# Designs tried in a protein design chat: VHH binders against Arabinogalactan endo-beta-1,4-galactanase (ganB). Part 5

Target 1, 359 residues: Arabinogalactan endo-beta-1,4-galactanase (ganB), of Cellvibrio japonicus (p48841)
Amino acid sequence: NTGVADNTPFYVGADLSYVNEMESCGATYRDQGKKVDPFQLFADKGADLVRVRLWHNATWTKYSDLKDVSKTLKRAKNAGMKTLLDFHYSDTWTDPEKQFIPKAWAHITDTKELAKALYDYTTDTLASLDQQQLLPNLVQVGNETNIEILQAEDTLVHGIPNWQRNATLLNSGVNAVRDYSKKTGKPIQVVLHIAQPENALWWFKQAKENGVIDYDVIGLSYYPQWSEYSLPQLPDAIAELQNTYHKPVMIVETAYPWTLHNFDQAGNVLGEKAVQPEFPASPRGQLTYLLTLTQLVKSAGGMGVIYWEPAWVSTRCRTLWGKGSHWENASFFDATRKNNALPAFLFFKADYQASAQAE
Key: E = the ipSAE of ESMFold2; O = the ipSAE of OpenDDE; V2 = 0.75 times the mean of E and O plus 0.25 times the DockQ between their complexes.

## First folded at step 2 (VHH)

Design g05 (framework vhh_gocatamig_d2; at its last look DockQ between E and O 0.03; V2 from the best seeds 0.00; counts 0 for: pae E 17.4 > 2, grease 24.3 > 24.2, SAP .67 > .668, placed apart)
Fold by ESMFold2-Fast, scan of step 2:
Structure g05 (fold): chain B 359 residues (1-359), chain A 121 residues (1-121)
Amino acid sequence: as target 1 above (359 residues)
Amino acid sequence: EVQLVESGGGLVQPGGSLTLSCAASGFTVSSNYLAWYRQAPGKKRELVAGIYSGGSTVYMDSVKGRFTISRDNAKNSVYLQMNSLRAEDTAVYYCARETYSRYGFSTFDYWGQGTLVTVSS
């Protein structure tokens, strides 16, 4: 009872949502020329947290549903890693411009009934996972919820969110996690996720003013291409968020290209515009970016860094938008060397120094 | 605010060529993913070609080598050059814009009205 009690770890992890699909599509992974299980590889290299995306009912794919997510969580836990479940609360990708309501809930016009649907879905998902001994350590209530959640499909939301509705819906998801944790005695940390740190400063102020206060972690996406903040500006933004809201900050998404080559027919998202002057699009440049980012986050007193989809490699399978991967040039595997592991894996076990001011 | 207007559709003989144009307003094409989709009667809408903000392109297997997607940033427009047209290419062609997404492959928010391409003798 006399020491610093919390022992909160600094996480260095990966979002591995695509691994099951990649392997089903024939992908293999290697380290030093030897075929490996990618979950075991990430764990052996020092990854300690796996993030997993969950869609409500994405009929266009058989992946990122509860069955697929359960398999990913089991593989992560078997490799000894903690888990973060990312509820998109959508049938497809959510981001700062898109927060589309699941088709199953689109007929619900009353906010309280919609909140009940979200609460029930969150509770049922946690119960199903818990029955399999797969209850996650952390849960995101939404993904990049910069705008009002559960909006009509194919509609852009512009302007100020209806915070009475937005807060009711977000709090319903938070309450489902809290109620489940209380009933079972099993702890789960709640993460709220905003894309780019500059947006989080405004968003969490609005959230607090509208009664969204019962969360544990501020989750951020940080991608240099889409942020107003350069890496040197990131520590001050993290410190401001932590000092203002008394919650730790974790980078739950980041990525950097190791090449500008496209190895398949699917166009890559991180092209020339993603490249920063101090970090070339090379294996060393990708590693140096991650080492620099992670050191800055730790020095600011942050909780961790998760790399987004480091195992999303080229295969002969298709997305809705092309054949292959839109991300193989930002994976941790070399497409020219049979997906042999890249130097970026060194970011998991690097000796990151905490600032004396941050402890 | 955001609008996409297709043009260039029409009747063409098998083996012929046609260029579709998509004029954008309310946003900049060089900063967004844009795609051409098509829908034949009784069929699902399918992706034909796409162009990413960085200039990378993607094609449906059945049109690769025959169709070319391009953009003109100065004209804020996207084009689909269609060569060696086949009867199977007969469809309404739609221009679609992906909103901001670092994922670069999400469901599209804006669709044009469509332009009919008929390939027949």
Scores: ipSAE 0.016, ipTM 0.273, lowest interface PAE 6.7, mean pLDDT 88
Fold by OpenDDE, look of step 3:
Structure g05 (fold): chain B 359 residues (1-359), chain A 121 residues (1-121)
Amino acid sequence: as target 1 above (359 residues)
Amino acid sequence: EVQLVESGGGLVQPGGSLTLSCAASGFTVSSNYLAWYRQAPGKKRELVAGIYSGGSTVYMDSVKGRFTISRDNAKNSVYLQMNSLRAEDTAVYYCARETYSRYGFSTFDYWGQGTLVTVSS
């Protein structure tokens, strides 16, 4: 039982990538009726890790670029939290359905040349952050990379990656992080991120078979609605991954609705189909889901749980998809009470137990 | 471009068997969730069987023990073996790929054109 070393930290964190944008649009956050800084609030409530997304050169937004990411990282660090930087390696959102190559790299057809561009970009980004004393603790190389990364939009393939290409590209990102860490003497853990546990099982197998092995953490998105694993079954997948690859598993994205009501013109991503029978779409239900999930992950020997965008509240501003938030009903802030903190915050400080290693 | 093409439908007697095929293009079946749905006249479309990327399967209660969903990775196809067919199994059967995008704020359902299965004496 090559037990993941007893000294692996267990993170309970939040992706707070939208906070600067929300505040710029006039969003306020409250705790016990008082306005608060959201980063300080999360820290005070027990969050110890902040995840931040980075786009390469998004022209459709002024956020989630290096400047905005630097602000977010600084706010997290000032509040005493660790940080995870999420490279999308795209000019827009990446997910299991799309991994679009940045426009700046679209002309590069040679895999080695493209790998070099990715390596250089990763290195330059880390160097820039390091100059600001904002070097992240963890770096996620790609986001939900279920399909081949850096694909052209018009020829996107939703299948098994061309691993000759994909392994070279992923390893270039990994190597950039490793080389920078080594050069500077500053430790950085590398995360690879797959959406849903069932996909991780086949993906990491193929990754290993094709020479993608030099990472530290298996990152998973887990949403029960879109997984073959029910919540009680999740530990089995985690255990299988950890036992197979000898890497800790971290849930780097999850969420649950505290209501099914829509407070703005933007449709909710998490609707009725997201609701599990054992967890109602209520403030208490949301908390119970998080407590249960986090305990299961802890019991399975996982490395942590990060909630996706708990501060994406409704504003008057527009995103790519319309006015308002598509996630306010899954935030940690009560839209009916001027964004007052919800019970969900309690999951950060809950007492989670490690499974008694069967001596 | 994602495409699904069903085949194998037809007329069969009660108690008979039929195998439906779904040929997929534009994506890899073994890396995705695929499902068979059916829609009878005047009824809502309903899930019949699904196969996850990991190989796990799900069935509606009324077809358990009679229907089997499978896939051939080499052919990039999904199949529905239907045994002990009943009159109530009469419907248009559809193959579907289901996925999601949080960033697109939508669920994606790709559907074939459907194939008619008629169970009649």
Scores: ipSAE 0.031, ipTM 0.536, lowest interface PAE 2.9, mean pLDDT 93
Fold by ESMFold2, look of step 3:
Order: structure tokens, then sequence, then C-alpha cells
Structure g05 (fold): chain B 359 residues (1-359), chain A 121 residues (1-121)
């Protein structure tokens, strides 16, 4: 059982996958009334890790492809932040309910051939980024892989997975990262990502029983509205995962509304039902939620907290989710003040108490 | 008792429009993932569009830009607006609720009876 000691890095990060698109749509970001570069702003406020999603070949958008991801990684590196690359292994969003195979691989029915395609794609992506001095510090092999990955679009796959297939494919991605790291001598940590703690407790048990063991970090999405674990109960799930699998837990997605007001025509994902009794939907409540969550994660010996899309502000452009933003009330930018920075930015530099892990 | 009732199907000419409705009872649509599926005779049932509890939507590639899924929480209903209809859209359309267990897998399926959409001139 390897614990995280007092001087081990603890990440406080942000998923900034939308920033390039929002800026192309005319978004500006401000701090103290002055226009700022958002990557530099996050770094200046104390963020140390940028997460970015990658789609395989999403022809319906020009973002979240390798070119856009390279730009995001470059901006993060130039601002002095470490990076986490989040492979979706799909041409669109992956989540607990959808894990569609990229169109380019849809003709491949043999699992070993599909595993090779996944391996080669992962390796080629890392090599391309490495040539630009943009090799990420962490890689997610999949995003919210609660259900079996790389499913055909015409298949209703939301039952019990074929774990022989799922393990072969997941291990192929893990091995691609491991092999690249060994060949180059450049360390990369591997993250497996499951939405919500209750699902992770079951999933990682199944993964271990089926030979998926060679990863470094258990990544969780945590949104209290949709979890069976309240915020005070979250440390129990973290402790169980870490003690059972001897891997640190990182919260790779969370968010909290700073207001219930909707600033555009797009309905917001986090509404009144997202509000916890202890944390009003206000700028102070958003900050207090983050301070409390992050302290609980650190005290439990976790590896960090990443906020999801704090820069996804309202614009007149249409994304796949519709015109405007479904997230502006959960961003770190005040839509009533020309996207001026909110107090939530203070969560990055707060002094969190470490907890020694059992050895 | 969980129940899903589809309506709004019918005969329409190519290029026309239809709105399908799915009235839900025994649960709240805003707290569940709901989807439209379709099945043409002799073909496999396929996902058309879905709406997650948080309001996010997904679409199969062949309907993107033509079909829109939406919900009305006050009426406890989900809708599929189908525009620019083509002969290939002819199918029985089903509304379905998927439920994930705490282990991340659907263990129970609830389906409506279906509503027929025929696109023919």
Amino acid sequence: as target 1 above (359 residues)
Amino acid sequence: EVQLVESGGGLVQPGGSLTLSCAASGFTVSSNYLAWYRQAPGKKRELVAGIYSGGSTVYMDSVKGRFTISRDNAKNSVYLQMNSLRAEDTAVYYCARETYSRYGFSTFDYWGQGTLVTVSS
C-alpha cells in the first residue's frame, strides 16, 4: 500500500477543452475588469493541471481534434501547467451511457484487430505530441468508461459488458502508453475514469477480476446531485478504492453552480436540484463547495481535483449541445460582469491539510 | 407503474416533418435518460436520439441537423422533431427509458409500444 506523503504533488486543475472554441466564438475573459488570456489566468491563480479531451475524428466540429488539443496543450505548457490528455476513443462524447466506436474503425469486428487500431492510434497520438514537446504528464485511457468501450452505433450496449473484450481493449490502450513511456524514458501516468464513486466501486472490482490492473490513478467524476455518495460520504468511497487497489484517487470532474440564473437560451445542466443544503448557489457557495471537496479529497489521501469546463461561457455560437452554454452558471466567470473572474479561482491556492496514507 | 406512450406517427411525404411525443408516467423524465429508437422491418433496432437527465442530447449521424430531441418537464414528456424526412426514416419509433444500476449497467428496460412513421410519396 503506497501512500501520498506531505510533499507529494497534489493537483488542482481545470478541464479547458472549450477555451479555443469559445474564443473563436468571440468570448473574452477578464480579471479585475481587464481582458486576460485564460490559460495564464488559471496558472496565475494557482492551477497546476489542465485536462483536455480528444476525439478521434469528429467531422461535425473542428475542435477537440489533435490540432485543437495540441494548441490547448501548448497554451497550458507555456503557462507552466502540467497536462492530462483525455482519450474518448470515439468521434463524439463518451459517457456512462454512450461509448461509440470511431467511424474509421467501425468495419473492424475482430477484437485483436480493434485492439491493434487502438494501440497504434494511442501511440501515434503520443508520438505526434512528443515531437512538439507537448507529451502529457497523464493520459486517460477512455472517458467515463462505465459501459463497454468501442461499441457499434447500432447496438444498444448498456447491459453487462463482455469483459474479455473490454479488458483486451482497455489493456491495449494502457500498454500503448506504457510502451511509449518505456521506449522514450519519459514518465506518463495512466488514468482509468469512471463516473461517480458508487459505479467505480463495482467497476474496478470487475476490471481487476478480468486483468485490467496496470494503471496508476483511479479517476472519478463527482457530481453530488447524481451520486449515491453525499460530499461527507465521499471519503469512504475514496478510502475503499485506494485501500483495495493501492492506487490514488483523483477527482477528474466536478462542478458547482455560482447562480441559478440562466444567461442564454440553452438550459443549464446544474439547476436547483444540484444545490446542496450547505452550499448556496452563489459565488461564495461555489467556492465553499470546492474548498470543502478538495480538503476531503486531500485528507483521504487523494491525488487532486479537476474542475470541469470552468471557462465554458455563453456565446452566440452553436456547439453540439446547442446555442449558448449549458454550463455558464457553473463557470468561473461572471456572465453579468463581462466574464470577470469569480471567487471560485481562490480554490487553486488554498492551503489544504495533507493526510498521511496507511503504509 | 412505469409507462411510456408514443404518439404522433403517420404518413408523410419526403422532405416533410413530424413531431413524435412520448408521455411518461410512474417516473420523472427530468431525472432519467430517455431515448428514441427506431426499427424498420427486418432490421436491427437502433438509437436515434437521447436526452440525459442533465439535459445533454445525442443523435445518430444520419439524423443530425434534421431531428431534435427535447423534453417538457411540466408535461412529463419527451419529443422528437423530425424535419427533412427521407424514405430511409420509415420505421416504428420507440421511446425508451434506460436505467443504470449503481454498477453502471442497465438492468431494466422500459419501452413504449411504438408509433409508425412512413415516409412515402
Scores: ipSAE 0.000, ipTM 0.145, lowest interface PAE 17.4, mean pLDDT 86
ESMFold2 (binder alone), look of step 3: mean pLDDT 81; pTM 0.807

Design g06 (framework vhh_gocatamig_d2)
Fold by ESMFold2-Fast, scan of step 2:
Structure g06 (fold): chain B 359 residues (1-359), chain A 122 residues (1-122)
Amino acid sequence: as target 1 above (359 residues)
Amino acid sequence: EVQLVESGGGLVQPGGSLTLSCAASGSIFSSNALAWYRQAPGKKRELVAGITSGGSTVYMDSVKGRFTISRDNAKNSVYLQMNSLRAEDTAVYYCATKSEYWNRGTYEFDYWGQGTLVTVSS
């Protein structure tokens, strides 16, 4: 069970952006040998928040567009889970090194005109979802926006953000969410998302100094391989962010491998370098990592933990970079057992203790 | 482990041509962006040309129309065809690679070659 009762919500969730594609590519999911709907499985195991990415116009795939996102949100809502919509503001993956402007906006050189395009797109997306009764509970204005957003597609190296431009663009997205929420009376929390806690410490300082202050949640990606901070150091970083900005911190991305085996022709992202000494790349090690991380986040007063793409399993379909999944060794499903559920599912309902209560 | 080895540098007269080659060892070459940088005496290292896994290219303004970057995934190689060479193109040229889909907390290329010297003089 959940620990002691208080007024602070704590989410334990999953990013399920790949489920529709995996099923279209022939994937099935099982629990204790029985075929299951994955959204219902996550809900039954205690997941209470589903994150889904939205790409502007990813012509190289028919997934992560508004139609696909709408289906994901509907499936999550029908299973009784809350939703977080992740605006990438790109036609493809965004991360600390890629924040590529959508091709539809690439001709816009004026910052105010570009800000208007982002505002209109955000507003139109929310209105379209709301018409379907699929308005999300939380919205990310950008994904891992460590660098300046909406950069030229051919930008291969990055410097310090032009914060006058960056703040205008980020605030435009935030304002679209705020204006939509105010107009409709429907609450939406705004998340700003930075990869790794050490980067968030300097980024949110720059954001505040440049007038990016109207958000509700500090979203972090935490992957041990790419962070200078080990798990024992994470609570102090979370506390520093929360005490400095008076905003809750939520881990909106994390993952850990349950094996180092690659089950397809697509190279796996989390290899040998992802493995931490305390947590072997095994089903038990994946679970222990998640239990440890989630306990530390809750103890620090954080808002929740979302696992990234636990349902991205191996299939016959292709990405731009290979046939299969780049993540099946970090999914919650065992490729050697017909995608039967792994012990990692236990992380959703574990009895996590708050910082004010010691076991 | 990815290793990059440059070749094709040398002495050439102004107006001449050279082709630089960079051979990569290790896996997933086809999934990486590749770039040519150069560093001339008294100058910072600068991006000359880059090519993504999908074939999109970028060029420094002073080399557009003169230099062409290309890749051959079957040979794990990237090339820089340099035409109409000028004295100001004299530099050590470096091959660099960066994973396109997943790099976190890095804003630089992951792997660099040792460099190959290009001298443009009479």
Scores: ipSAE 0.014, ipTM 0.303, lowest interface PAE 7.3, mean pLDDT 87

Design g07 (framework vhh_gocatamig_d2)
Fold by ESMFold2-Fast, scan of step 2:
Structure g07 (fold): chain B 359 residues (1-359), chain A 121 residues (1-121)
Amino acid sequence: as target 1 above (359 residues)
Amino acid sequence: EVQLVESGGGLVQPGGSLTLSCAASGFTFSDYALAWYRQAPGKKRELVAGISSGGSTVYMDSVKGRFTISRDNAKNSVYLQMNSLRAEDTAVYYCAAQIYTPRGYWDLDYWGQGTLVTVSS
């Protein structure tokens, strides 16, 4: 429970977008030495929400397209977990520095025509998933949309978005989800996702002032390395967002290293700078970070925590940047023990206490 | 070992010109976007100019028409041609390389050590 009048469940989940690719590349997952299906493992350990990214037309990979996403959603639902679909609205990775327009839409210069393309794509995707009984419980309209979405390829962007354009595009995606829910009678919660809580405080103010008000959840990426807020400061930021916008906050991305060792030829993203003084880069340190974060989020009245790519392990396959994984030192699997499950799995079933906000 | 090595900095008089170079090694240069940042004493680091892997460019307003960024993929180098230099252009100039990275765009960014540009008589 995220509040006295709010019956919304508290989610503890994982982004499992890489699992299909890892298995295709020869990865196996283990628990106590036994091979396991990773979706069933996450569910058995208490995960209740699976997040998955969707790219429009990524020609450089066969993963994160609608077919791959459909398989991920089916595997999640078969294991009894709810689902969150993350529309990147790009052919590749989106983050606060990169929001590249799909090549299929790059010729569209008129904002209203571009908004229609986004609306149609969102509607068609939901309809396709619904026909397979794979309609998600939550939908992100964009991924880490700190800057203006649907930017020209390789654009370097600084400052605030052109909010007249940005609001029209974001509202088009939101309207597609709302219209689909109304047409079918099937509820879907809309998430808007910003990286780091300090950026969200200003971004949602700009969004409100420009008419982006019809969403259900404030989604945040929280990575201690890239946030001005330490863990003890996070509850106040969550409370401020929830009190100001009357929307629950969910951490839709976080991660912490269980080691600083790199087990392949691909450079790891979470290095020494990711390590916080209170939490060593160890299996126990990874777990205690997650237990502490999740308790703070629940105590602040937040609605959940999703770990980003806990199953992205080392394989023989290549990314765009090297052979292996850039994240195996932040996975939930021990590369030194044939990908046996790490203590971090305990974060899904921990008994998190709700805070009584009383002096 | 990944390296970005800036050169071409120095003392120049107001109205003068200077060309900064950044030589890269240890990665596939043509895949990266390259940028020049600067930091003046007591101020935050700011983007001066950027060039994408595809060759599109961006400039901060105060340097438009005066500075030109270019790249030479065969030499693994990026350049900043600075014309009509002003006292306000005095700063340490940094070369940076960025690529599409999963969740680690800041940490997989490569940065040079910087080169000092002083515009003074």
Scores: ipSAE 0.014, ipTM 0.298, lowest interface PAE 7.7, mean pLDDT 88

Design g08 (framework vhh_gocatamig_d2)
Fold by ESMFold2-Fast, scan of step 2:
Structure g08 (fold): chain B 359 residues (1-359), chain A 120 residues (1-120)
Amino acid sequence: as target 1 above (359 residues)
Amino acid sequence: EVQLVESGGGLVQPGGSLTLSCAASGRIFSINALAWYRQAPGKKRELVAGITRGGSTVYMDSVKGRFTISRDNAKNSVYLQMNSLRAEDTAVYYCAAETSYFSDYTYDYWGQGTLVTVSS
């Protein structure tokens, strides 16, 4: 039994980048006590979009390379879900403070030459995926590019981003997607991703002033712990972005803990400071947070909500920083019950209203 | 302290409709979410539909498209509109309330239940 997620303008999805690794490390997933394929489980529960990260050449891990990403995209597509490919354009994690140039491109000091390398890499990646019938529906050009994409040692002047360089590089990635889409006749939406709504309000103004205007979707990370905006303030920020730039907003990352217990040796990222007074760190609190966030995003006219790494569970394997998962307390699976599915899965099929009923 | 009282249950023929109502009293401002559960004879209690303070809804797969949950905040009430009823929908239906203070896997407060019988 497969769910159908055709033609919806509002996505409710998950970033499933860790699933292949978790399974290789011995993880199993269950629903109502029975072993299940996690991609099929997410699809059956109503997920309609799978996000996956791509690293250029992360020699410290076997995962998030093109081969692993191709397997994730194939599994998502076979389960009937649309896909979003997240180009980190780095050999490791990117966030606002870490935008490291891949080792293969570190010798390139000329901005136009670096832009050509980014363009060629993006084009080659899309062509390789297309050959496998795995072309993504959406492409993220960079991940949390709050300061500068492909940041080099001396690009900041008095702490201010070099926007001429930044715009040239971002536009090169966008142009690669546009050119590929035009050549093949296959539509691909381009997402630009900024962490936290308050940062996006400023960043997209700078982007527009510097000629970064050809994209389709404003992608946001929203985590209450790290945002100045509470949930009630989020709709106004989304509306301001959409009205100012005439682009839909999608939450491409969010998460909430279902417990504060750590079930392995790897420290969890979402601890006590992540807990909001309105939503306890419990299975129901996690679900209620997601239902509330998703309703607010849809009511504001947003494009969707993607949960970050709901399948990153505890295993015998290690990350660069510890043995286990840094996220099992924020997964959709109960570590105390052999990774049995948590109530949070109900957020995928909830009947979200476009606006509140008046009177 | 929150108290929940259900009404609207009864006997209905297959294909018929019923609306269940649940009135909340006591410390209603502490309610974060309201839900409808059901329990058929010999079966475990299962979640049918839920609604948050903001109006977001969730449904079990077998009732989606047939049942609609709604709330009236002015009356402190939640409703379950049930259409195209089937014999398999026969159960005692329970209203449940979650407060954000101390909830986990189970709802904090439960009504007494209202019987729905779908029979010809």
Scores: ipSAE 0.000, ipTM 0.202, lowest interface PAE 18.8, mean pLDDT 86

Design g09 (framework vhh_gocatamig_d2)
Fold by ESMFold2-Fast, scan of step 2:
Structure g09 (fold): chain B 359 residues (1-359), chain A 120 residues (1-120)
Amino acid sequence: as target 1 above (359 residues)
Amino acid sequence: EVQLVESGGGLVQPGGSLTLSCAASGFTFSSYALAWYRQAPGKKRELVAGISSGGSTVYMDSVKGRFTISRDNAKNSVYLQMNSLRAEDTAVYYCAKVRHSYGTWEYDYWGQGTLVTVSS
């Protein structure tokens, strides 16, 4: 027993943040040779939760802004899926190496005033979505917040921690969600997201000691290439987090390559080093990885698994980093077969056992 | 088990050069930021240079232009090339795996350190 409620649903989902952009760039998606709407395809295959990232003001792209996010949430909701809104609180990608403050807030040096800006932005975003009947079911207050959030540009590594600032800022986002839920009577679960399970135990200990306690879900990125924990070690890490903090764990990001071939000019992120000995970089290997991971997460008492960007396919469009996708070899679509659906879709409806407990 | 083993320290004259090396094991090296810290007697440990998994670098103001941090993912190693060394650079130099958490430094993994002495 993990110490979490037995009535908590188990989600199997996908982050579909790139779909609108891919379609604008000419991408089409197919199942058994027939063109399909990708949101409807994910829903029909059993996906029940769609995650989508939100950037504050990414002037370098027209995607992942509130308008694009609203379209993604509407498409997910129309297909019958629940939604998870991922606030990056940045104008660009956030990860354990960068948590850059939005340019609009960079002039704010006082922590309480910065916390107010984050609170107001979170509240205004939720209100705008709610007016469209697109209020998310879950909200991430930050993305992979392993390091202090809202840092000045070019601050990639720090030697001096400031948890008083970090806790004030994180709590302002949490409070905005809580206050909005109380004001409207509409429930929203709060997720705090840390990259790799080995980092989460120490991070959430510091969070608790500094008064960051009012979240609902521990969100983890788990990528075998970037974790010190192999897949068989993952259940114990999940159980330890859940027993220590009395919060369910959800894998909010994972991925696995179905091929090592690059179909465009953009370098793929998941290469040979991503491949685990037990799972070849093949359509079956990708599926087997997901079946194995999801069973282990559910057996440990976890809350779900979300696959990151299974629809980020090769297109004629450019990113800042190259022409095409950095992820098509880890998508759920076969670039050699006009983006026909891969076997990985079977992971959404597999019969996962909650636990194989000894008598 | 995470291990970081530093080497390359020693005695050098002012204006001289040294290259420090750090060999890492027990984690997926290419995925993490690594840093060099130093501690002189009676002073706190301070960040000298850092390098992200993507190769972006950060330097302390007093070493910028003199020191260069680099990594070799194939060898699971991070390096600190130190040029134009000064007496003030005398310290034990530590290799660190950065967890990207600002809670406390005990969440970082540290090597045992290598002594650099700059003397006349």
Scores: ipSAE 0.000, ipTM 0.176, lowest interface PAE 14.9, mean pLDDT 86

Design g10 (framework vhh_gocatamig_d2)
Fold by ESMFold2-Fast, scan of step 2:
Structure g10 (fold): chain B 359 residues (1-359), chain A 121 residues (1-121)
Amino acid sequence: as target 1 above (359 residues)
Amino acid sequence: EVQLVESGGGLVQPGGSLTLSCAASGSIFSIYALAWYRQAPGKKRELVAGINSGGSTVYMDSVKGRFTISRDNAKNSVYLQMNSLRAEDTAVYYCAAYHESWLGSEKYDYWGQGTLVTVSS
């Protein structure tokens, strides 16, 4: 509890996990018609935190492995931004429906042995990054861990939630970060990440009752389409979490469409249902959503907002589900203007007011 | 995989009460919207009551004030408390869970096998 002496800053950042892949697939990024390095662009526009996902062994792609993550972290640090490493603890996407155990660990049936595998993997990853001077400032132990982590795919074995197993596994990841930080004297904040604030209110109660208490930050995905909380209700939810668990809240994922048009053959995730009445699906509406969300989070005493994949633009490359991007209509770049920067970049340096208790 | 199993159905007299339970197996379903549907003989399936992950509820007009939907995320269960039962409430009652996957826009709709409720003297 004595390892963090500095007051927590307010972060305004971006998850830039797709940039290396997009550039390899021929994408270029522009600001005012000029080609730019996207990491330098985000930094120049005021982004101060870069989030990056790590998959254990995603053999179906060359990206989001340790090598690719190391490149992302290096590019972020070279541009002057702090970093958040997001351990998915899976070979693929994790979300509230999917927390699939890595194939390399699927044979491990004993919870203690599985916890040791997760601990060793987390420690080895941090050591490898630290050797490159790429140690992250914050670490997520899991991504959207709404359900029990390291689950077998599509099986009847997981009939009842096993919080004794879940807590043992989550605590092994937390302990790995704590032990590495203590051994090296280098501070790392631990984030636990839940999708939607209403789910976090219940999940963190269960976590506390089962001994998952040693973390620093409550990380939330907030997408209006998938939350029961509208934007005006969000500050009360953040305050309740912070007052109940005595941990700051950070929005580690959000996004908003700047258009409903699909510019490629890959279906877009944020469609008509994502659009809120107060914020049209337009460049101005995307910016206004972000300005409003970020102001509300800061006013509630939260510690930051990270936009998810603002650089996931259309390319000739294929995902598992189609050719192109599922997110170009929610990127910070205009597909009709050679990926020229959109007004949403103004969200990074806007003059956000603190809560009445923060001077 | 989420599997839903209903219980608590049976024969009751008009004005009686029943509690239906739906237990989920597989992953915890605290993130799912949960609903009770019913289908009477020769009729279309209709939504009776729903409860989202945040606890907000919806009810069909004919059951408001008589039925109460609730969830217990710790027990991975959803309940339908039915009071002041009428002959028109006779139907097979189905538990349903709904969630939309963020990536891929895939919907996961899970349905139970149904439990029969008969309101008859």
Scores: ipSAE 0.006, ipTM 0.213, lowest interface PAE 9.7, mean pLDDT 86

